# Designs tried in a protein design chat: VH-VL binders against Proteasome subunit beta type-11 (Psmb11). Part 40

Target 1, 253 residues: Proteasome subunit beta type-11 (Psmb11), of Mus musculus (Mouse) (q8bg41)
Amino acid sequence: TTTLAFRFRHGVIAAADTRSSCGSYVACPASRKVIPVHQRLLGTTSGTSADCATWYRVLRRELRLRELREGQLPSVAGTAKLLAAMMSCYRGLDLCVATALCGWDHSGPALFYVYSDGTCLQGDIFSVGSGSPYAYGVLDRGYHYDMTIQEAYTLARCAVAHATHRDAYSGGSVDLFHVRESGWEYVSRSDACVLYRELQKARSLEQELEAKACGIYPEPATPQGARECKELFVEQEEVTPEDCAIIMKTETM
Short names: E, the ipSAE of ESMFold2; O, the ipSAE of OpenDDE; V2, 0.75 times the mean of E and O plus 0.25 times the DockQ between their complexes.

## First folded at step 15 (VH-VL; framework fv_zagotenemab)

Design z04 (from y08 with heavy chain G104S; at its last look DockQ between E and O 0.52; V2 from the best seeds 0.67)
Fold by ESMFold2, look of step 15:
Structure z04 (fold): chain C 253 residues (1-253), chain A 120 residues (1-120), chain B 112 residues (1-112)
Amino acid sequence: as target 1 above (253 residues)
Amino acid sequence: EVQLVQSGAEVKKPGESLKISCKGSGYTFSDYWIGWVRQMPGKGLEWMGIIYPGDSYTKYEKNFKGQVTISADKSISTAYLQWSSLKASDTAMYYCARLEYEESWYFDLWGQGTLVTVSS
Amino acid sequence: EIVLTQSPGTLSLSPGERATLSCRSSQSLVWSEGDTYLHWYQQKPGQAPRLLIYEVSNRATGIPDRFSGSGSGTDFTLTISRLEPEDFAVYYCSQSTKYPYTFGGGTKVEIK
């Protein structure tokens, strides 16, 4: 599995491979790892599909309940806080969920990482899954906040395609999404093998051009760091019994 | 058996008060939203409002806010619809219904209805 | 407030015929991809409504497969492939995508 998300000047990019399997069998290449939570919010999935589906179902229900009571959906930050609080109630359970929530808050592009142990972090770049070390290698070299849209799409495609080439548990196609202020857009699905070959050809041409220039090479971009989600809130935040009851109620259905 | 049982038919005069009931059984009453629906004679269904008995949080549809009171007593698994002063135009069938809100948000369980007749 | 407009108001048919009922919404009923909260209820005289179809196309438990729902966004259809005598009733569409929740005006399916 390789998932990534990064925020930049024009929004948030989310991308992932499509391989679906467990064990050492030949994998089914057609799974979705970037999932709409609602029209203006995406989540990436890693860990088991069953664990992720359970948490997204519970999250969706709670978001609907908040909308019913308050008249509007929570922000990306509010949604990340809610999901982290739900997960904190059940830290002793063997549920493995890691997700990047991608959207656009009042202050601009918003990206949060939430893990099943209750961890919630705000950041500029997240990559998750068995292929993420390879994706980070590409991202760390190419990322900067002020990328054009085309540069951001190319970077995301390169990072996932490279990871699918290196990681046996990643493959199939590369899904790419772009979250703007108005909501998310599905940009493309490209065959990972074809994409990797095309990127290798482009690198070969670039190397030939650079070899003809007197050894000039660009510096890698500095990657963006991550902050803990708790820094986003002014007052103490406590997990409520209501959050725990929500989780327990879904197990009876 | 999972069911909602409503109080019996009522015949009232304009200006009188009325409180009708909806009792849930066979499930955890306080965990599910209860909605009230009006059906005027020969007319369609109208959503009146909804209550969460667990904390008594209540919302009303615009045309019913201030006209009725929706309440619940979770200790006896009962929701209520109440008028302080009935009008002839309140003559209708009134249903309570339980909201399924885990996935699909439809009304999965209905009371049998309470016919309220208001006339001189 | 989301307005649901059903047509026709009355549908006069014989047993065995195909019935097609329409429901049009004033706004999209899509809450998120894959979540469209448009439901169909059946009501016979003197009875409470009962759920027939939920989320556009899913049959409720115990509903015969002659009932089917379809549509997207703002335009929805309930189809009864072969009318049975017990199917003559009033049918309501309903939405729960946006508070306040609303019902359509109903379509009465009756024996001609």
Scores: ipSAE 0.632, ipTM 0.846, lowest interface PAE 1.5, mean pLDDT 83
Fold by OpenDDE, look of step 15:
Structure z04 (fold): chain C 253 residues (1-253), chain A 120 residues (1-120), chain B 112 residues (1-112)
Amino acid sequence: as target 1 above (253 residues)
Amino acid sequence: EVQLVQSGAEVKKPGESLKISCKGSGYTFSDYWIGWVRQMPGKGLEWMGIIYPGDSYTKYEKNFKGQVTISADKSISTAYLQWSSLKASDTAMYYCARLEYEESWYFDLWGQGTLVTVSS
Amino acid sequence: EIVLTQSPGTLSLSPGERATLSCRSSQSLVWSEGDTYLHWYQQKPGQAPRLLIYEVSNRATGIPDRFSGSGSGTDFTLTISRLEPEDFAVYYCSQSTKYPYTFGGGTKVEIK
């Protein structure tokens, strides 16, 4: 899994790969790892898919209750603290859930990391999952608060694409979301392998241009062996919206 | 059977006090919100307020705040709507309804209604 | 406060006809993706309201398949595909997206 989020001048970007691992070594169908909480709040998820979904269900319920009682939704910070508190009650259970809460409230864009041990951290950049070390490498290099929206999108895509290339547990597509003042928006889904190739090409072109500008004729890079990305043509079964509804009904026994 | 049973019809004079009841059965009463809905003769449904019997948290719609009191006794699975001083304008059908709390907060269960008539 | 406007106020139809009822919200009723808290209630003459449709399109328990709900955002529709004699009633839309919860003014479906 590779998920990331970062805060910038124009809101919060959230991105994730879509590879799901079911148990040992079976690639499960594409999973959505960026989960809408409400109109102005997203959560990225890493960990057991079932556990993550359950926590978000519980969180949503609690938020609805608070909204009823208090007349308003909690802030992003308040929501993060709430989630952390709830998770902390289950300390000792082998629950491993890491989430980045990405939202916009009265204070502006906010980003929190919440972990199943009750850890709650505010920050500007978070990445969670097995691919997170690779994502951080890209984010740390490219991130600045004053990025344009396009730069932010590109950075997020790049970070996830690079992570998926290196992390065996990440792959599929890159989902990209943007949390704005008006609410979160789904921006795009892109094939991670295609995206990575495009990024590599772009980088090569830039290097060639720089080399030309510097008058340094790069020695012909020996073709490092194109490891054949086995195109696992996972047929995009059109997950009709109906299939997401079924998973929520069964656990009420 | 899961049901809400309301107290019977009331005929009162202006200035009198009234307390009507809504008793839940067949479910854990304390775990569900109870709402009160007014329906004036020949008119639509009006949201009055809501109570959580488990802790007696109560919230009123602005037009009914201070006009009525909503309460509950979870020990007998009963919610109440009361007036300290009735007005002719309080003549209406009053419904209690159970609010679903897990998903979407709709009224899944309704009492049969209590007709309150206030006349001189 | 969210205002729900139902139209028409009265719908006069014959048994067997299709009924289409509209409910318009003053603001979006979307709480989250996939979560729109618009509901429909049926009230027969002399009876309490009963839940008909919840969350735009889900039939409540015991509700016949001739009833269907649709819509998104601010515009919602209740459809009765073929009116039965027992369907002549007042229908209310309601929202629980934001407190206070509100009802529409109702649409009376009456026999022509």
Scores: ipSAE 0.821, ipTM 0.924, lowest interface PAE 0.7, mean pLDDT 90
ESMFold2 (binder alone), look of step 15: mean pLDDT 90; pTM 0.914

Design z05 (from y08 with light chain N58D; at its last look DockQ between E and O 0.62; V2 from the best seeds 0.73)
Fold by OpenDDE, look of step 15:
Structure z05 (fold): chain C 253 residues (1-253), chain A 120 residues (1-120), chain B 112 residues (1-112)
Amino acid sequence: as target 1 above (253 residues)
Amino acid sequence: EVQLVQSGAEVKKPGESLKISCKGSGYTFSDYWIGWVRQMPGKGLEWMGIIYPGDSYTKYEKNFKGQVTISADKSISTAYLQWSSLKASDTAMYYCARLEYEEGWYFDLWGQGTLVTVSS
Amino acid sequence: EIVLTQSPGTLSLSPGERATLSCRSSQSLVWSEGDTYLHWYQQKPGQAPRLLIYEVSDRATGIPDRFSGSGSGTDFTLTISRLEPEDFAVYYCSQSTKYPYTFGGGTKVEIK
């Protein structure tokens, strides 16, 4: 699994691969690892799929109850604390769930990491899952708070694509979401292998151009650090809302 | 059997007080919200308010706030709707309903209704 | 508050016919993706309301398959594929997405 989220000037980006794995077995069906909590809050999920789905179901219920009592939904921070508290009650159970809560509240865009041991952290960049070390390598190079929306999309795609290439437990497609003030938006789903190939081609072209400019036949450059993922215009395959609804129903059975 | 049973029909005069009841059975009463719904003769359903019997948290629809009191006694699995002073305009059928919140957010169980008639 | 408008107010049909009832909300009833809290209740004469459909399209326990719900956002439909004699009743849509919870004005399905 590779999931990531980062906060930037225009909100929060969340992205994840879609490969499902059950223990040592790589399951082929596409899984949704970015889960809507409510209109202005997303959660990324790493861990047992069933466990993650259950926690989000419980979280949604609790949020609705709080909304009924308090007249409003809690902040992203409040939601993160709530989730952490709930999970902490189940300490000692072999629950391994890591989540990034991505939201927009009255304080603006917010990002929290929540772990099944009750850990709750606010931050600007989080990646969870087996592919997270690879994703961080890309994010740390490209992230800055003042990114354009396009830069942010490209960075997220690049990070997941690179992670999926290296991590045996990540793959399939890259789902990309953007949390704005108006709510979260599904941006795109792109094939992770295609994205990675495109990125490699772009890098090769850049290297060739640089080599031509310097008149120096580059010695086969050791894979230098992931430079700026150029704008990969991935044609947005319009995932119809119907496909998203089917995935949620199957996880609740 | 899971059910809500309401108290019987009431005939009252204007100015009188009234308390009608809704008793739950077959489930943990304290763990479910109970809503009240008014239906005036020949009219539609009107939301009145809701109570959580577990801690007696109550929320009213604005038109019914101060007009009625919603309460519950979890020890006997009963919710109440009461008037301090009835008006002719309070003539209606009153329903209690259980809010399902685990599998959704809807009223899955309804009482049979209590007819309240207020006439001079 | 959210206003639910049902149409038509009265639907006169014969047994065996298809009934289509509409419910329109003044604002979106989507709480979250996959969670739209629009419900349908059936009320027969002299009886309490009964849950028919919840969350737009899910049938309540014991509800026949001739009843179906559909819609999204602000526009919702209850369909009775083939009316049975026992289906002549008043149908209410209701929302629980936002407090206060509200009901539509109802559609009376009556025998023609």
Scores: ipSAE 0.867, ipTM 0.952, lowest interface PAE 0.6, mean pLDDT 90
Fold by ESMFold2, look of step 15:
Structure z05 (fold): chain C 253 residues (1-253), chain A 120 residues (1-120), chain B 112 residues (1-112)
Amino acid sequence: as target 1 above (253 residues)
Amino acid sequence: EVQLVQSGAEVKKPGESLKISCKGSGYTFSDYWIGWVRQMPGKGLEWMGIIYPGDSYTKYEKNFKGQVTISADKSISTAYLQWSSLKASDTAMYYCARLEYEEGWYFDLWGQGTLVTVSS
Amino acid sequence: EIVLTQSPGTLSLSPGERATLSCRSSQSLVWSEGDTYLHWYQQKPGQAPRLLIYEVSDRATGIPDRFSGSGSGTDFTLTISRLEPEDFAVYYCSQSTKYPYTFGGGTKVEIK
């Protein structure tokens, strides 16, 4: 499972893979690991556990009750504290271990990490799941607060796609959500293998363009001509911010 | 059986006080919000306010705040609607209803109504 | 405050006919994806209101399947496929998406 979220100038991005951890469950559609809580708030799950869905159902009911009493929904911070308190009071066999709450309230875009022991942390970047170390590698190298919307979408897609390539328990598609002041939007669902191949293809194309600019081209070892650029590189583990930019350039051509 | 039973019809004169009741049975009364609805003769339904009997938290519709008092006594599973000084314009049918909020947020259980007639 | 406008005000029909009642909201009744809190109540002469349809289209327990609801966002419809004598009543739509909760003005279904 790979989930991630980050806060930037234009809101909060949430993204996740779609691989089922149980293998035989009928999967929810595009929102399986990123779950709407209300119009301006999303939550992530730890894998495909059904207990996370139960927590979000109970959370939604409590949010409506508080809205009735107070005339407005709680802040993202207030919601995070409520979820942490609920998880601490309700013990079960299949607890949702860790979640990220992604929202927009009066204080602007907000992102909180909530763990089943009651931990509640505010931050700009979180990734959760077995694939998260690989996602963090891409995020930490490519993140900056002032990204354009397209840069943010590309970074999220690349981070999850890289994680699905490296992590045996992550895969399927990449779901991408964007929380704005007006509410959350489901942006896309893209095949993770296709995204990863497009990243590798875009990297090869960028290298070809750089080689032409330098006026130096490798001569082929075989009379059939130069090998394709993808065959000249050793398979790599990390995706860089510049690799994500290459995907953007290729998509705009 | 799950039900809300209201107090009987009232005939009053302007200036008199009145307190009508709504008693719940067959369920945990303090766990559910109770709303009050007015229906003037020949007219539609209008919400007056709601109360959570568990802690007596009350919320009124703007046009009724200050005109009536909504209260509850959870120890006897009863909600109340009361006037300190009735007006002829208070002549109406009054219903209580229970809010189902576990899933659907609708009023699933209604009292039979209490007719209040205020005339000189 | 959310205003619910019902039309027509009165619907004069014979038993066996199809009735179509409209309810329009001044604001969207969607609280979150999949949660639209529009409900229909029936009030027969001399009786308290009764829940008929909740959340746009779900029938309350004991309500015959000739009653159906549909719609989305701001526009909603109650349909009675074949009127029976006991269906001549006043029908109210109601919303619980945003407090204060409100009722429509009602549609009276009466014998032609």
Scores: ipSAE 0.670, ipTM 0.863, lowest interface PAE 1.4, mean pLDDT 83
ESMFold2 (binder alone), look of step 15: mean pLDDT 92; pTM 0.941

Design z06 (from y08 with heavy chain D31Y; at its last look DockQ between E and O 0.56; V2 from the best seeds 0.68)
Fold by ESMFold2, look of step 15:
Formats: sequence, C-alpha cells, structure tokens
Structure z06 (fold): chain C 253 residues (1-253), chain A 120 residues (1-120), chain B 112 residues (1-112)
Amino acid sequence: as target 1 above (253 residues)
Amino acid sequence: EVQLVQSGAEVKKPGESLKISCKGSGYTFSYYWIGWVRQMPGKGLEWMGIIYPGDSYTKYEKNFKGQVTISADKSISTAYLQWSSLKASDTAMYYCARLEYEEGWYFDLWGQGTLVTVSS
Amino acid sequence: EIVLTQSPGTLSLSPGERATLSCRSSQSLVWSEGDTYLHWYQQKPGQAPRLLIYEVSNRATGIPDRFSGSGSGTDFTLTISRLEPEDFAVYYCSQSTKYPYTFGGGTKVEIK
C-alpha cells in the first residue's frame, strides 16, 4: 500500500495506489484508499480492511452529531483530534495503523497525520504504507510549497508510480485527489505501470535534450547492470523526518 | 417491541397549561434524538425542536423558541412537550419521532400522535 | 434554512396510473459523496407519517416495489409505478442534510 498527501499553495493533494489489501482473497469490489469524509475533507486509509471501514463510518457519524450541536463542522485539526480519540478505542491488532486527514478550513489548506496510539501531527508532507519510503524519496526531491497545480499532480503521480515499481505490496492504479477551498475533487485514476513507463520515457528524453543543448558529452561509462535505476529511488533515511521514519517502521511491523 | 407511545388526546381552554408525553420502549432511549412535529388541521408537517435525552441538550426551531418547552427524563425513557399557557392557535396534532443516525439520518420511529384541542 | 418545494400540490389520478411527485431543494442536499439526505414519508388520513424512501432511492423495510425514488443535488422524484387504492395519501419530502431539518409542503395524491 502506498498513500501520500502534501499541502501546497493551491490546497492539499492526496494520492494512493489501488492494490487490494487482504492478500490473495477478494474481499470487496473496487477499493479506494482515499476516502471522502465531507465536502472539504478527505482521509487516507490502509486499504479496504474492516478497521478502516469501521472508523471512517464512526467518524462521519460523530462529525454530523457535532455539526447538529454546534452549527458547523469541526476544523481539520478538531477532526484529527476526534479521529485520534476514536482510534484509541479500537487499538486491537485489526485496527488501522495510520491515516492522513486532508482538508481546507478557515485557516486554509490543512494536513494532519493521525496514528492509532493517539498521535496527531500537523505537517506539509506525509506518506504511509509499505511503499512510503520510495514515495518519500520522490516527494523530498520534488516538493516545494509554491508548486503549480500541474507540478503537484505530476509529483504525486510520480511518487506513487515509483513506489508501485519498487514495493511488492503496491500496484494497480494511481488515484489522485485535490482539496481546494471549494472542496475536494477526484482528479484521475491512471494505470501505475503505464504511468511509470511514460515517466521513464520523459526523463530519458529530457536527458537527451539537455545533453544535445550543452554540446558537451562526457565519455560514456558502461552501465552497472539494472541497479542504476534503483539507485534513483533509494530513500535517504538520514534526511527523512523522524516522525516519518517512526511511521515507516511501525507500518512494516 | 420498539415503539414510541404518546399520551392521549387533550381538550383544553386558552390559558391552561399542558404537558404531553412520548415514551420510548424496546431500545436504549437515551442514545437517540427525539424530535417534535406539529401538524395544524389540514396543514403540513413542521419541526418544532429536537432533544438528546442523554444530556437533555435541546434545539428549538425559531418559531417555537419561547412558545413551548421540550424536555426528557431518561430514567423513565420519556420525552415531553409542554405549554405554560395554551392558545387557540395551539390546536393541532403533535408527533414525536426518533432520529436514526447510525447510517441513514431519517426519522424511523413515530409516535401515534397526540391531538390537542384548545377552544373556549 | 433549506426550503423544499413539492409539486404538484395535488395530484388527481385513478388506480393503476403512474404517479410522479417532485421535490426541489433550495440548496444541494449532498453532505458528502454518497450521502444525500433526502427522504420521503407517506401520511395516510388519521395516521402518523411513515418512512417510504431514505437517502433518495432506498426503500424502507416493507415498502412495495412500486415505490421508487431518484434525483440528485437539488431535484428529486418519487414515483409510484401503478397506484393502488391504499396509495392515496399525502407524501412529504424531508431533508436532514443541514439543521434545521425541514419538510416539503406535501403532495396530496387523490382519487380522480
């Protein structure tokens, strides 16, 4: 599973692969790992597990009850705190490990990480799942807050597609969502293998054009086999935020 | 059996007080909101207000705030609608209803209604 | 508050005919994707309202197949495919998307 989210100038991006959880058994029809919570709020999930379905259903109910009492929905921060409290009630081994809440409230675009132990963290970039080390590698190299919308979409697609290439538990398609001030939008679902091949072709073409434009060519060296492509996607553990590293270790346990 | 049972029809004079009841049975009463609905003779349905019996939190529709009192006693699974001084314009059928909020957010259970007649 | 406008006010039909009742909302009734809280209630003379259709198109338990609901956003329809004698009643749409919750004005389906 690879999920990611990041906050930028024009909102919050959420993206995920579509490979089914639950191993070799088909448990549900098509699964989504980015789930609408309400008009201006999305949540990620670790697939279609019963834990994720349960806590998202309970969250939506609680949000509606609070709206009934208070006349307005809680902020993204308030929702994150509520979800963390609810997850603490379901701490069994079958519960979801981690999620990201992606929204837009009065304070602008907001992104929170929520973990089943009650952890609730605000941030600009989160990735969760077995593929997250590979996604972080791409995100950390390409992310800046002032990206254009198309740059942000490309970054998210690239990060998930590369993770599906490296991680055996990630695959299928790449789902992409964008949260704006007006609400969230389901932007696309693209085949991860096709997307990865197109990204590799585009990179090769760019390298050829840059080399031709410079007119300076270093003496070619023989490739060291197939490993050179894999080096591009190695996550630098030393530069990853400690919270992200902790999450990755927890996710893989 | 899951049901809401309302108190019987009332015939009153203007200026009298009245308290009608809605008793829930067959389920945990304090876990569900109860709403009150007025239907004047020959007219449609109007929400009056809603109460959560668990903590007695109450919301009123603006045309009914100050005109009636909605209350509940969760120890006997009963909600109440009360007037301190009835008017002839209070003549109507009054229903209580339970809000199903686990998934559907609709009123799934209705009392049989209490007819209140206020006349000189 | 959200205003629900039902039309027609009265629908005079014979048994066996198809009835189509409209409900239009002043605002979208979508709370989130997959959650549109528009409901239909039936009220027979001398009786309390009873739920027919919830969340636009779902028939409540025990409601015959001839009742169906459809619509999206702000425009909704209740259809009775072949009227039976017991279907002559008043029908209300109702919304629970945003408090205060509201009813439409009702459509009376009566024998021609």
Scores: ipSAE 0.623, ipTM 0.841, lowest interface PAE 1.8, mean pLDDT 82
Fold by OpenDDE, look of step 15:
Structure z06 (fold): chain C 253 residues (1-253), chain A 120 residues (1-120), chain B 112 residues (1-112)
Amino acid sequence: as target 1 above (253 residues)
Amino acid sequence: EVQLVQSGAEVKKPGESLKISCKGSGYTFSYYWIGWVRQMPGKGLEWMGIIYPGDSYTKYEKNFKGQVTISADKSISTAYLQWSSLKASDTAMYYCARLEYEEGWYFDLWGQGTLVTVSS
Amino acid sequence: EIVLTQSPGTLSLSPGERATLSCRSSQSLVWSEGDTYLHWYQQKPGQAPRLLIYEVSNRATGIPDRFSGSGSGTDFTLTISRLEPEDFAVYYCSQSTKYPYTFGGGTKVEIK
């Protein structure tokens, strides 16, 4: 699995491969790894597909309940905390779910990482899944907050395509989503192999053009310094035992 | 059997108080929201408000806020709709309904209705 | 508040005929992809409303196959493929996408 999300000036981009792994079998039908939560919130998913789907179902239910009570949906941060809290109640179960929540709220575009152990992190770039190390390599090089929409799309496609090329557990197509103020939009699905080939060709052409222009074989550009992602530790709001009881009671019915 | 049973028909005068009931059975009453719906004679359905019996959280439709009180007693699996002072215009059928929220967000179970007649 | 407009107000048909009922919302009823909280209720004379269709197209338990729901966004349709005598009733669309929950004005299906 390769999923990624990053925040930029024009919102949040989410992208994922579509290869599904069913246990020991790599060849499962195409899976959707970017899941709509509501009109302004997407989640990327890595882990057992069934588990991920269940958590998002539960999350949606809880969000609806909160909306009924509070008159509005929680912020992206609030949603992330909620999800983290819910997952934390199931600590000890071999649940391995990693998700990036991509949303737009009153504070603007927001991106959170949530893990089944209750970890909740705010950030600008997240990638989850077995292909994530490869995706980060591409993202770290190309990411800047002031990217154009087209640059962002290209970066996301490139990152997933490269990851799928290297990661045995990633493949199929690349789904691309864009979360805007108006809501999330599905942008495209592209074959990962085709996309990778096209990207390689484009890069080769660019290098040839540059080599022709400079008359000198450009020395590989030194990777500009990784801006320290300020990991904002979102303080775990103490889930009151009562909140856990509500979640457990609904499962036993 | 899963059901909502409402109290019987009421005939009242203007100015009188009234409390009608909706009793749930066959399910965990405290875990499901109960909505109230008014239907005036020969008219359509009107949303009045909703209550969560588990903690008695209540939300009213704007037009019914302050006009009625919705409450619940989870110990006896009963929701209530009450008026402090009835008006002739309160003459209607009143339904309670259970909100399903796990498989959707709809009213899957309805009481049989309570007819309230307010006449001088 | 979301306003649901049902049309026609009255539909006069004979048993065996097809009934098509429309419900239009003033706003989109999509909460999330796959989650549109538009429902249909049937009310027979002298009875309480009964859930017929939930979330646009799902038949409630015990509802015959002749009932079907369709639509998206703001436009929704209830179809009764072949009217049975017991189908002559008032049908209400309802939304629960946004609070307050609202009902349409109803369509009365009556025997011609």
Scores: ipSAE 0.824, ipTM 0.938, lowest interface PAE 0.6, mean pLDDT 90
ESMFold2 (binder alone), look of step 15: mean pLDDT 92; pTM 0.942

